# VH-VL binders against a5use3: the designs that were tried, part 2

Target 1, 222 residues: a5use3
Amino acid sequence: MVIHAIVPVKELHRAKQRLARVLDAHERRALSLAMLNDVLVALSYSPVSRIIVIGRDVETGHTARAHGAAFVIDQSAALNDALHQAAADIPDHAAALVAPSDLPLLGAEDVIALTCISGDKPGVAIAPAHDGGTNLLLVSPVVGWTFLFGPDSLTHHIAAARQRHLPVHLLRLPHLERDIDDIDDLIWLAQQPGDTSAQRLARMFLERKGAQLWQSSDMPPH
Short names: E, the ipSAE of ESMFold2; O, the ipSAE of OpenDDE; V2, 0.75 times the mean of E and O plus 0.25 times the DockQ between their complexes.

## First folded at step 1 (VH-VL)

Design a3 (framework fv_acasunlimab; at its last look DockQ between E and O 0.05; V2 from the best seeds 0.00; counts 0 for: pae E 17.3 > 2, placed apart)
Fold by ESMFold2-Fast, scan of step 1:
Structure a3 (fold): chain C 222 residues (1-222), chain A 124 residues (1-124), chain B 108 residues (1-108)
Amino acid sequence: as target 1 above (222 residues)
Amino acid sequence: EVQLLEPGGGLVQPGGSLRLSCEASGFTFSSYWMSWVRQAPGKGLEWVSGISGSGGSTFYADSVRGRFTISRDSSKNTLFLQMSSLRAEDTAVYYCAKDLEYYDSSGYPAFDIWGQGTLVTVSS
Amino acid sequence: SYVLTQPPSVSVAPGQTARITCGGNNIGSKSVHWYQQKPGQAPVLVVYDDSDRPSGLPERFSGSNSGNTATLTISRVEAGDEADYYCQVWDSSSDHPVFGGGTKLTVL
């Protein structure tokens, strides 16, 4: 199968406001770009024929180009509409892989596993999120697909696949079940094995702002 | 069916305490930020408090900080608001509300599902 | 705390377009959400992230946000749209959501 990866990125000034209490605007911007970098690194080693980043920021475009990805300016106001805009240029018989920009622990092995469970037949493969959402979505072929990211998107994507008579393959990837959205996620990311760009930033923030971060967390202090 | 149910309300005297509860169903409760939003009679909406999915991060409006405590019990899919040192100005309908936002979203809280509201009257 | 300013009331005839504004300093840099509240009922999210619409909501509801003003637009207004409308943003300086004072939409 030929796979085109789509990485949607919201405006950076709107990103990660749940971290605003601990991280200033520059730090949240840096974290968002570091996570995007991590996702693009993983996709660059994955069996994808093209990476399409859709967003509006100059910094997002620069990061995309640094990884050889195409950068498309988001003409829409909604995530699902941006995905449809990006998918419009994908060949009719090709697959689309949607990878959020905030999964810094994504590895090429995860993408490979998702393509393997999907196989060569038409179908949908999903890595679920902890909260009943969709963190990785592979649709083959993507033509005629309707993106339904948002609350309960796992249930909505499964229903959409069934309506189109496409088999659904669920692949549990625990390290990808957690989006980096709040302070607890940031602390968790810092504690995981690895050395991604986002992990280095998270560890630096934990070192510099440790008392403030730990006071706002349910996690045991370390 | 995504639903938030607020059992009961109360009449309490100034200086008293009351705990509100909000029972969630139809979604993975521990994955969403939850908030309490109140509305005094004839007035507009006022955000009161918010809590992260894990319960590790809590936020409070200046008007209630130090008097109210937000908490959650994911094993019971229940959100709580413990109110103490209640004042006449705290008289309002209290709504629990679920955050819409996740998965490479803006990250700004938006409340897509609301409880039916619980009337709290602080009066002698 | 960040202040959101809404007109207290807006009147519109059935079938016309209603526009409800939400003013705030540099509000165009924020994500604005809009809620509809009918008497005796809980609020309902009608627009989020400036212009996105929740599933199942009529496409007559739309939003925009630039500079110092965000706007909720309701096209082809129906009697059932009569309600109070609230805008809401996140105030990063105080770390909490802020609601506007509300606008009573009257359909006459």
Scores: ipSAE 0.000, ipTM 0.435, lowest interface PAE 14.7, mean pLDDT 85
Fold by OpenDDE, look of step 10:
Structure a3 (fold): chain C 222 residues (1-222), chain A 124 residues (1-124), chain B 108 residues (1-108)
Amino acid sequence: as target 1 above (222 residues)
Amino acid sequence: EVQLLEPGGGLVQPGGSLRLSCEASGFTFSSYWMSWVRQAPGKGLEWVSGISGSGGSTFYADSVRGRFTISRDSSKNTLFLQMSSLRAEDTAVYYCAKDLEYYDSSGYPAFDIWGQGTLVTVSS
Amino acid sequence: SYVLTQPPSVSVAPGQTARITCGGNNIGSKSVHWYQQKPGQAPVLVVYDDSDRPSGLPERFSGSNSGNTATLTISRVEAGDEADYYCQVWDSSSDHPVFGGGTKLTVL
């Protein structure tokens, strides 16, 4: 099965706004790019034939190209439209994997697991988010598919699959279910095993802010 | 000044192996997608292989898949092409090429800097 | 495989305008890049992304792309423009760059 990965990336200036209390604009941008880097690394070592990054920032494009990914300028007004824009050049018979850029703990093993559960037959494989959303979506074939990311996207994607008479496979990936949106999340990220770009940056930020790698409850109030 | 230097070409017998190298300077090597492009005598350009900046992704033309291996050493700013099971039709000038710094609307590579090329001759 | 078709040769008088075409199925939906290659030299990028020009290239070089044909236009052709010109795209099916067969531009 030929898989084309799509990585949607939000505008960098709008990324991680909830971290504005802790991180300045430059730091938030850096964190977002680091997360993108980590996702692209994971995809690069996975059984993905092509990676397509869609976004609006030059820096996003540079990061994409550095990892051998195509970069598509986002001309859309919504995530799902962007995904369709990115998918426009994917062959009809190929599979599409959607992987958001804000999954810093994504590993190649996760992608492999998702592909394995889906198999070589037509179908949809989903890694659900904790809030009923979709962290990862694998669709085979991509032709005729409508992306339905947003609130309750898990239910919507399942329904879409059923309408097309495609089998649905679900894969729970707990390490992907935590968003990095606040200081507690940043601390959490820094404390997880591994040494990803995002983790290193999180650790650096926390050190710079005088925060120790303790539980959030142990940090002095800001 | 951005520069690509390509030593390593030469004469090799059919079935033999050869390793090409391309030394880069004047730019952040690890940030750019790199490629090998070859040109048979009196013929046109043919893309051979590509590698991402990080080295995590590699690409090959069907004509060389399974026989050629592209790699890079960021510490030495060097691109490599390991060629094995060489054939007469592999005879060509081999160019290393740097991907364009700016992105395009499709994000597909363009090659803004080229080495001067190194001749590989496969002959008995 | 995706195929790009170029005329084998184009001739133009000095001071005139040369047009080199590159044909491909729905090439207008792709980004087309152009390279100049003089005898014994490496290729040089002269146009990228259909119509953008690298810094240092004269404005005489321009590009367009629509439908099934991309075109490199060289205005006010000089003797120094005599070279082989190649178009190039990315083939999404094979996931690799594809070059045209090349066009020899002769300045009469």
Scores: ipSAE 0.008, ipTM 0.533, lowest interface PAE 9.3, mean pLDDT 90
Fold by ESMFold2, look of step 10:
Structure a3 (fold): chain C 222 residues (1-222), chain A 124 residues (1-124), chain B 108 residues (1-108)
Amino acid sequence: as target 1 above (222 residues)
Amino acid sequence: EVQLLEPGGGLVQPGGSLRLSCEASGFTFSSYWMSWVRQAPGKGLEWVSGISGSGGSTFYADSVRGRFTISRDSSKNTLFLQMSSLRAEDTAVYYCAKDLEYYDSSGYPAFDIWGQGTLVTVSS
Amino acid sequence: SYVLTQPPSVSVAPGQTARITCGGNNIGSKSVHWYQQKPGQAPVLVVYDDSDRPSGLPERFSGSNSGNTATLTISRVEAGDEADYYCQVWDSSSDHPVFGGGTKLTVL
């Protein structure tokens, strides 16, 4: 099986907006790029034959090329349209793997496990997200597939696979079921074992904010 | 009264080892990211290594990764750089530097306090 | 390995304005910090986060950052401003700070 991975990346200035009450725009941009780096590392050590990053930022493109990935400028308005744009360059007989850019705990082992449960035959393998979404989607072959990411995407992708007479395999990967979208997620990420780029930045940001808040409370106005 | 003092340095042979130290005073040492920055004679600044306030995260330039180890001892207000497998190209003045406070920073290291620097010469 | 490009030298007469550039791909999306280093001395932070000035630095030091270029501007240059100037950013791909090559400012 020939697998092409697609990693869609949101415009960096719009990423992680729920963290805005804690992280400024530069910090959110850095965290988003660090998470992208971590995902690309995991994919580069997996059985995928090609990685396609699709986004709108020059820095996203530089990050993609640093890992040997192709970069496609997103001409679309929405995630699923961007995925179809990237998939247009995938050969009909190949599989597509969709991996979000914001899963910094993704490992090559997760991708390997997903490919193993589907085998060499046509089918769809899904790692569900915590909230009824889709963390990883492997579809083989990609030709004729409709991407349906968003609310309730697990249910929608299962239905799409059944309409196309493709068997569906589910693989629960609990360590991937948490996205980094708010301060509690950032704290959780910092507390997990490992030393990914996103973890290093999360720890740095939380240490600085903790120290600064502590120092501020100890130096009252005079 | 905020200062960083680097009493170490010296001449070492290629392949040798040296431990640099940097003693901090006048600020809460454990609250700040610390770095080592070096400057070869007649050359520009090169960041070498950094460590978070808690010591939970360490960072290294590719040129020193696997050969240098950064650490800190909060009880002694001291930053360390253990250097091993030294090469001629490691010859430089080594500075310790303190990261800026959060209120004055976007969260990216900006070095507002520097030590006087100490010379490390790697030659036979 | 993010690359920062600075001109090796800039010359300016006293009282004029010096502009020192720091080039990088999409540097306008990064926080840029600037340091002054006089001969035989440690560097001194003169601008951080593109345009913010540390306490005790004169208003003559200012910065801007957009597109592919960050600029340190020194208005009403004095002889004491003669130094090497370095820009610095965070490189998220290598997860550490990177310095530019430095610019020697000569006050004629």
Scores: ipSAE 0.000, ipTM 0.465, lowest interface PAE 17.3, mean pLDDT 85
ESMFold2 (binder alone), look of step 10: mean pLDDT 90; pTM 0.933

Design a4 (framework fv_acasunlimab; at its last look DockQ between E and O 0.04; V2 from the best seeds 0.00; counts 0 for: pae E 16.6 > 2, placed apart)
Fold by ESMFold2, look of step 10:
Structure a4 (fold): chain C 222 residues (1-222), chain A 121 residues (1-121), chain B 108 residues (1-108)
Amino acid sequence: as target 1 above (222 residues)
Amino acid sequence: EVQLLEPGGGLVQPGGSLRLSCEASGFTFSSYAMSWVRQAPGKGLEWVSGISGSGGYTFYADSVRGRFTISRDSSKNTLFLQMSSLRAEDTAVYYCAKVGWFGELYPFDYWGQGTLVTVSS
Amino acid sequence: SYVLTQPPSVSVAPGQTARITCGGNNIGSKSVHWYQQKPGQAPVLVVYDDSDRPSGLPERFSGSNSGNTATLTISRVEAGDEADYYCQVWDSSSDHRVFGGGTKLTVL
């Protein structure tokens, strides 16, 4: 299976607006770019053959270039239209993997697991979100697929797959199901195992704002 | 605690070579772009070279292109600057600097103490 | 070949406001970062992305950037603010980081 990953990125100044109560605009921008970096690292160590980043910011484009990803300027009005634009360059019989840029605990093993449950046969593999959305979507083949991200997207993607007679595989990845929207989510991210760019920023921002994340004996792994 | 340690430096004849190293700790080294910045005695800061977090992109000031090579070893958390064909005007304190995030648009948030390189005959 | 121009020196009385300029062609379209360097020390970041402050910096450090001029503003200047100040950008046309020549702030 030949897999092309698509990573859509929102405008950085609009990212994580609920966190504005605790993070300034630059800190929120930095957090968003850290999450993008972590996603691109995970994809780079997975079996995807090409990574396509879609966004509007200079910093997003530079980050994509640094990881060998293609960068497409988003000239659409909506996420699903941007995904369609990126998918137009994918060969009809190839698979598309959609990975949002804000999955700070995504690892290559998650992508590998998603590809393994789909096998080399036509089908759709989904890592659902906690709220009825879609965290990861792998569709093989991509030709004729309509992206339906947004509210209730899990249900909509399952229905779209069944209408096209594609089997659906669900893979629950609990570490990807939590949105990073407020201070409690940021604390949660900082306390998870690992040392991603987003986790380091979360720990640094919270410590500088007076949060006590650990007892001295509970120091997180490096 | 972020630390950048530049052991070495030294005195070199014109035309000679020297390799600088910078040992990094307290952050995920491979996630961050790094640079070398130099400062001749009594002069201002001059950016010398930069490298992306993965090492896949390198950048050089015109004054050093073709003579200096930046590299990194993520297994040892170490940044390098291989300097060759050294000239008197390369005499400076050389700082390693961490980009605050992974992109070249971001500032240097941490700097080493710097190491002196003197090129004289 | 992108050039940033700073005045060589600025003098202010204690308690007054210092303004240090960084001139460049269309610098308002770039992200400008500012560093403070005291004698014999490494530079320290004081303002980034035109106007944002690192955590731990007092609010009296601020910045702006529009047109052809970026400005570092230090209000209620203290003797401890005496230092050299450098502006810096990334110039995507040359793929270079560029520093200004530096400004010596003297508190009289």
Scores: ipSAE 0.000, ipTM 0.451, lowest interface PAE 16.6, mean pLDDT 85
Fold by OpenDDE, look of step 10:
Structure a4 (fold): chain C 222 residues (1-222), chain A 121 residues (1-121), chain B 108 residues (1-108)
Amino acid sequence: as target 1 above (222 residues)
Amino acid sequence: EVQLLEPGGGLVQPGGSLRLSCEASGFTFSSYAMSWVRQAPGKGLEWVSGISGSGGYTFYADSVRGRFTISRDSSKNTLFLQMSSLRAEDTAVYYCAKVGWFGELYPFDYWGQGTLVTVSS
Amino acid sequence: SYVLTQPPSVSVAPGQTARITCGGNNIGSKSVHWYQQKPGQAPVLVVYDDSDRPSGLPERFSGSNSGNTATLTISRVEAGDEADYYCQVWDSSSDHRVFGGGTKLTVL
């Protein structure tokens, strides 16, 4: 199937506010852009036909363009409205993959796995978040779909799929289930395998703050 | 210094084929998207096709889709445009253009001098 | 298809300010680039991302973009500024680079 990826990006000055105790505004912006970069890299290696980044910041646009992604200026007041705005550019028959920009450990294999479980038939595939939210959403076809991101979005999206008589496929991706909200999360991110842009920044920030790093396998509970 | 050299133009019969090439130098070729832009005699600029730095993404104008194929060889720093089923309306100067940055939203910061393609019986 | 509309011609006296418009539906939400093309030459980038200038371009060249109109402004116009000017955007709905029809700037 033809898959169009949508990457919603929050305003950078509003991003990672929960890290304000640990990181200054500049560092939070840098981290957010690094995470966006990592998501775009992952999508670039995945079987998506096109990537659409929607946001408001110039830097977001630059990052999007650097990866060959389309950039849409967000004119909405809410995430779901932004997603609908971005989806307006997607053919009705195509699938839409929603991948938030704050998934620093997203890999191409995750997207491939999601597409595989969904298959080529109409349906909805979801990677749920730990808090009952939605980390990844694959909808085929996109026509007629209503995005319902927010609290308990997993339940809402499942319900929406059922209303449309679409099969639902769930894929647990534990490495995506931890939000980066505090210093422990940064440490966790820095300690995970790999060398993503976000991980590099996390390591750098922690080093600047004198944190001792060690390798551990602290994953969110299943 | 960035240079874009475009050989391959010439006269071709309607229905014929022609391959254009653009040899790039002065920048990291594989890092930048490239495009072909054409200009019919006495007319304006028309975008023809684009390709991402890695070659993983290709784009075509509706007017050439299915007839033209854009490709690139990083080992040779060369951009290609394979044209088939050529029509009289394809007659134009074809420019090779470098994207100023890495993506399709960026401008063309460098242009070749262009090569003339004439489709005529 | 997305369409950019430019006036076919603009005339200005030396030393005056030339304004070339580029109309498009909600063009203010797009990044607009401008190219200068002199007779027998390849186009040259003069303004990008609505209002930024490439290195080496004089400050006389500026751009703006809002609503449904982007504008290229050339202050203190010189004889050497006589050329065709094209606006260009990326249309995400069709994945096309779109050029305006071009504007011939004549310096009187």
Scores: ipSAE 0.000, ipTM 0.520, lowest interface PAE 14.6, mean pLDDT 90
Fold by ESMFold2-Fast, scan of step 1:
Structure a4 (fold): chain C 222 residues (1-222), chain A 121 residues (1-121), chain B 108 residues (1-108)
Amino acid sequence: as target 1 above (222 residues)
Amino acid sequence: EVQLLEPGGGLVQPGGSLRLSCEASGFTFSSYAMSWVRQAPGKGLEWVSGISGSGGYTFYADSVRGRFTISRDSSKNTLFLQMSSLRAEDTAVYYCAKVGWFGELYPFDYWGQGTLVTVSS
Amino acid sequence: SYVLTQPPSVSVAPGQTARITCGGNNIGSKSVHWYQQKPGQAPVLVVYDDSDRPSGLPERFSGSNSGNTATLTISRVEAGDEADYYCQVWDSSSDHRVFGGGTKLTVL
C-alpha cells in the first residue's frame, strides 16, 4: 500500500486559544510547533511513502522541510477543504493518512497497526477521538473520498465509507484519543510516559506555571 | 486586478430552474475556494453554498440542499450555481464571493456585483 | 443552526464612536469577520479574525470578541460610514458560514 500522509496545521497566531488563559502567544506557538515535530518524527519512521504538511506559516514550512516533508500552502476556507487540496495530487490507487498536528504521542507503531487492520483491500481505518471525533483516518484509495472532520466526525466518516461500500476498521489507541487542546490535556500530556518535544515543553510549563495551570484545571493537584 | 463578473440574472416561475455564472479574473482561480451568498430584497446576507479550489468539496445551506448544485470550471475560470425547484423564497440578489488567503477561517475578500433572481408567476 | 444576533439599527453623530454588537453562544471561541454594505453595492470586508484590518482600511475600524459578544467599533465616525454591517462566523459543527441579521448604522 502506497500511503501519503497529510498533516494539516492551523495558523500559529491563533493556535491553542483554549490555553490562552495560562500560555501567551509565543508559548502556544512553541507548543504547536513541538507537537508538529513529534507527529513528523513518528510519520518519518512509519511505512508512509510521503508526508505532506499543509499550512500557512513560514515556521510550519521550515519544520516540515527539516523532516523531509513536502509543504503545501493552505489556500482553503476550512480543514476539510485543506485536506482535499492536499489530497488532489495523491496518485491513483494510493491511500491517504490524515494525522492531526496535535497528537504528540503518535508513534510509528500506531501507523503500522492501522495499516495492518486495513489490509490490502479497499477500506477505511480510523483511530477515534475521545469526544466522538476522528484522530487518525486512513482511506484506501483516497480518490473520490469526502473528508468530514469536525464534531461527530467518527459517525460522519463511517457513513461516508458506507455510501462508498467500503469496510470500516476501528482501532482504539488510548494514547491518541486525546488531542492536546485545553489545560487538562496539557497537564495530562506532561504526566504521560515518554520524552517527546511537546512533553518536555508541557513539563516546563507545568513547573513554571503550575499554580496558574492547576487553578484553571479540573484535575486534582499532586 | 481581481474581478468577479456575474453576467445577468433572471425571472423564473416557481418550480423552475436557472443557472448562475461568475467569471473570475486577476487571480489563480483553481487555488481559491468560492461561495454564493444571497440577499432577499430588504433582508440580510445568507450564505448559500461553497466550493473548494479543486472543486472536490461542496457545501450547502440546509435551505437549498438537494435543490442547488455548486460547480466550477477551471478551464473557463467560471463558478456556477445550478438552481432547481425554485421557490418564491429564493428571490434574492446572488453574490459570488472569493475566499481570501488570510485570517483563521478565511473571510470573503472580493465579491461580484450581484445577480438578481426573481421567482414569480 | 448556530445563530448570530445583531441590533437592527444604531445611530451615532459624526465624530463619535459607533459600537455594533454580534451575540452568539460562546462566540469568543470563534473567529468573527465583519462586512460593510452600502445601498446597491456588494459587501466589503472591514474586519477579519475578530480584530484585524484588511490592507488599506482606515484605523478607525477595530473589533473585539470575548465570551458571548463580538463588537465592531468605528471611531471618529464619518457620513460615509453609513451602511449595513454584518458579522460572520464559521460554524465548525456544520462547516457552514453564518451571518448575523445586520445592523443599519445611521450617521446623523
Scores: ipSAE 0.005, ipTM 0.437, lowest interface PAE 15.3, mean pLDDT 85
ESMFold2 (binder alone), look of step 10: mean pLDDT 92; pTM 0.949

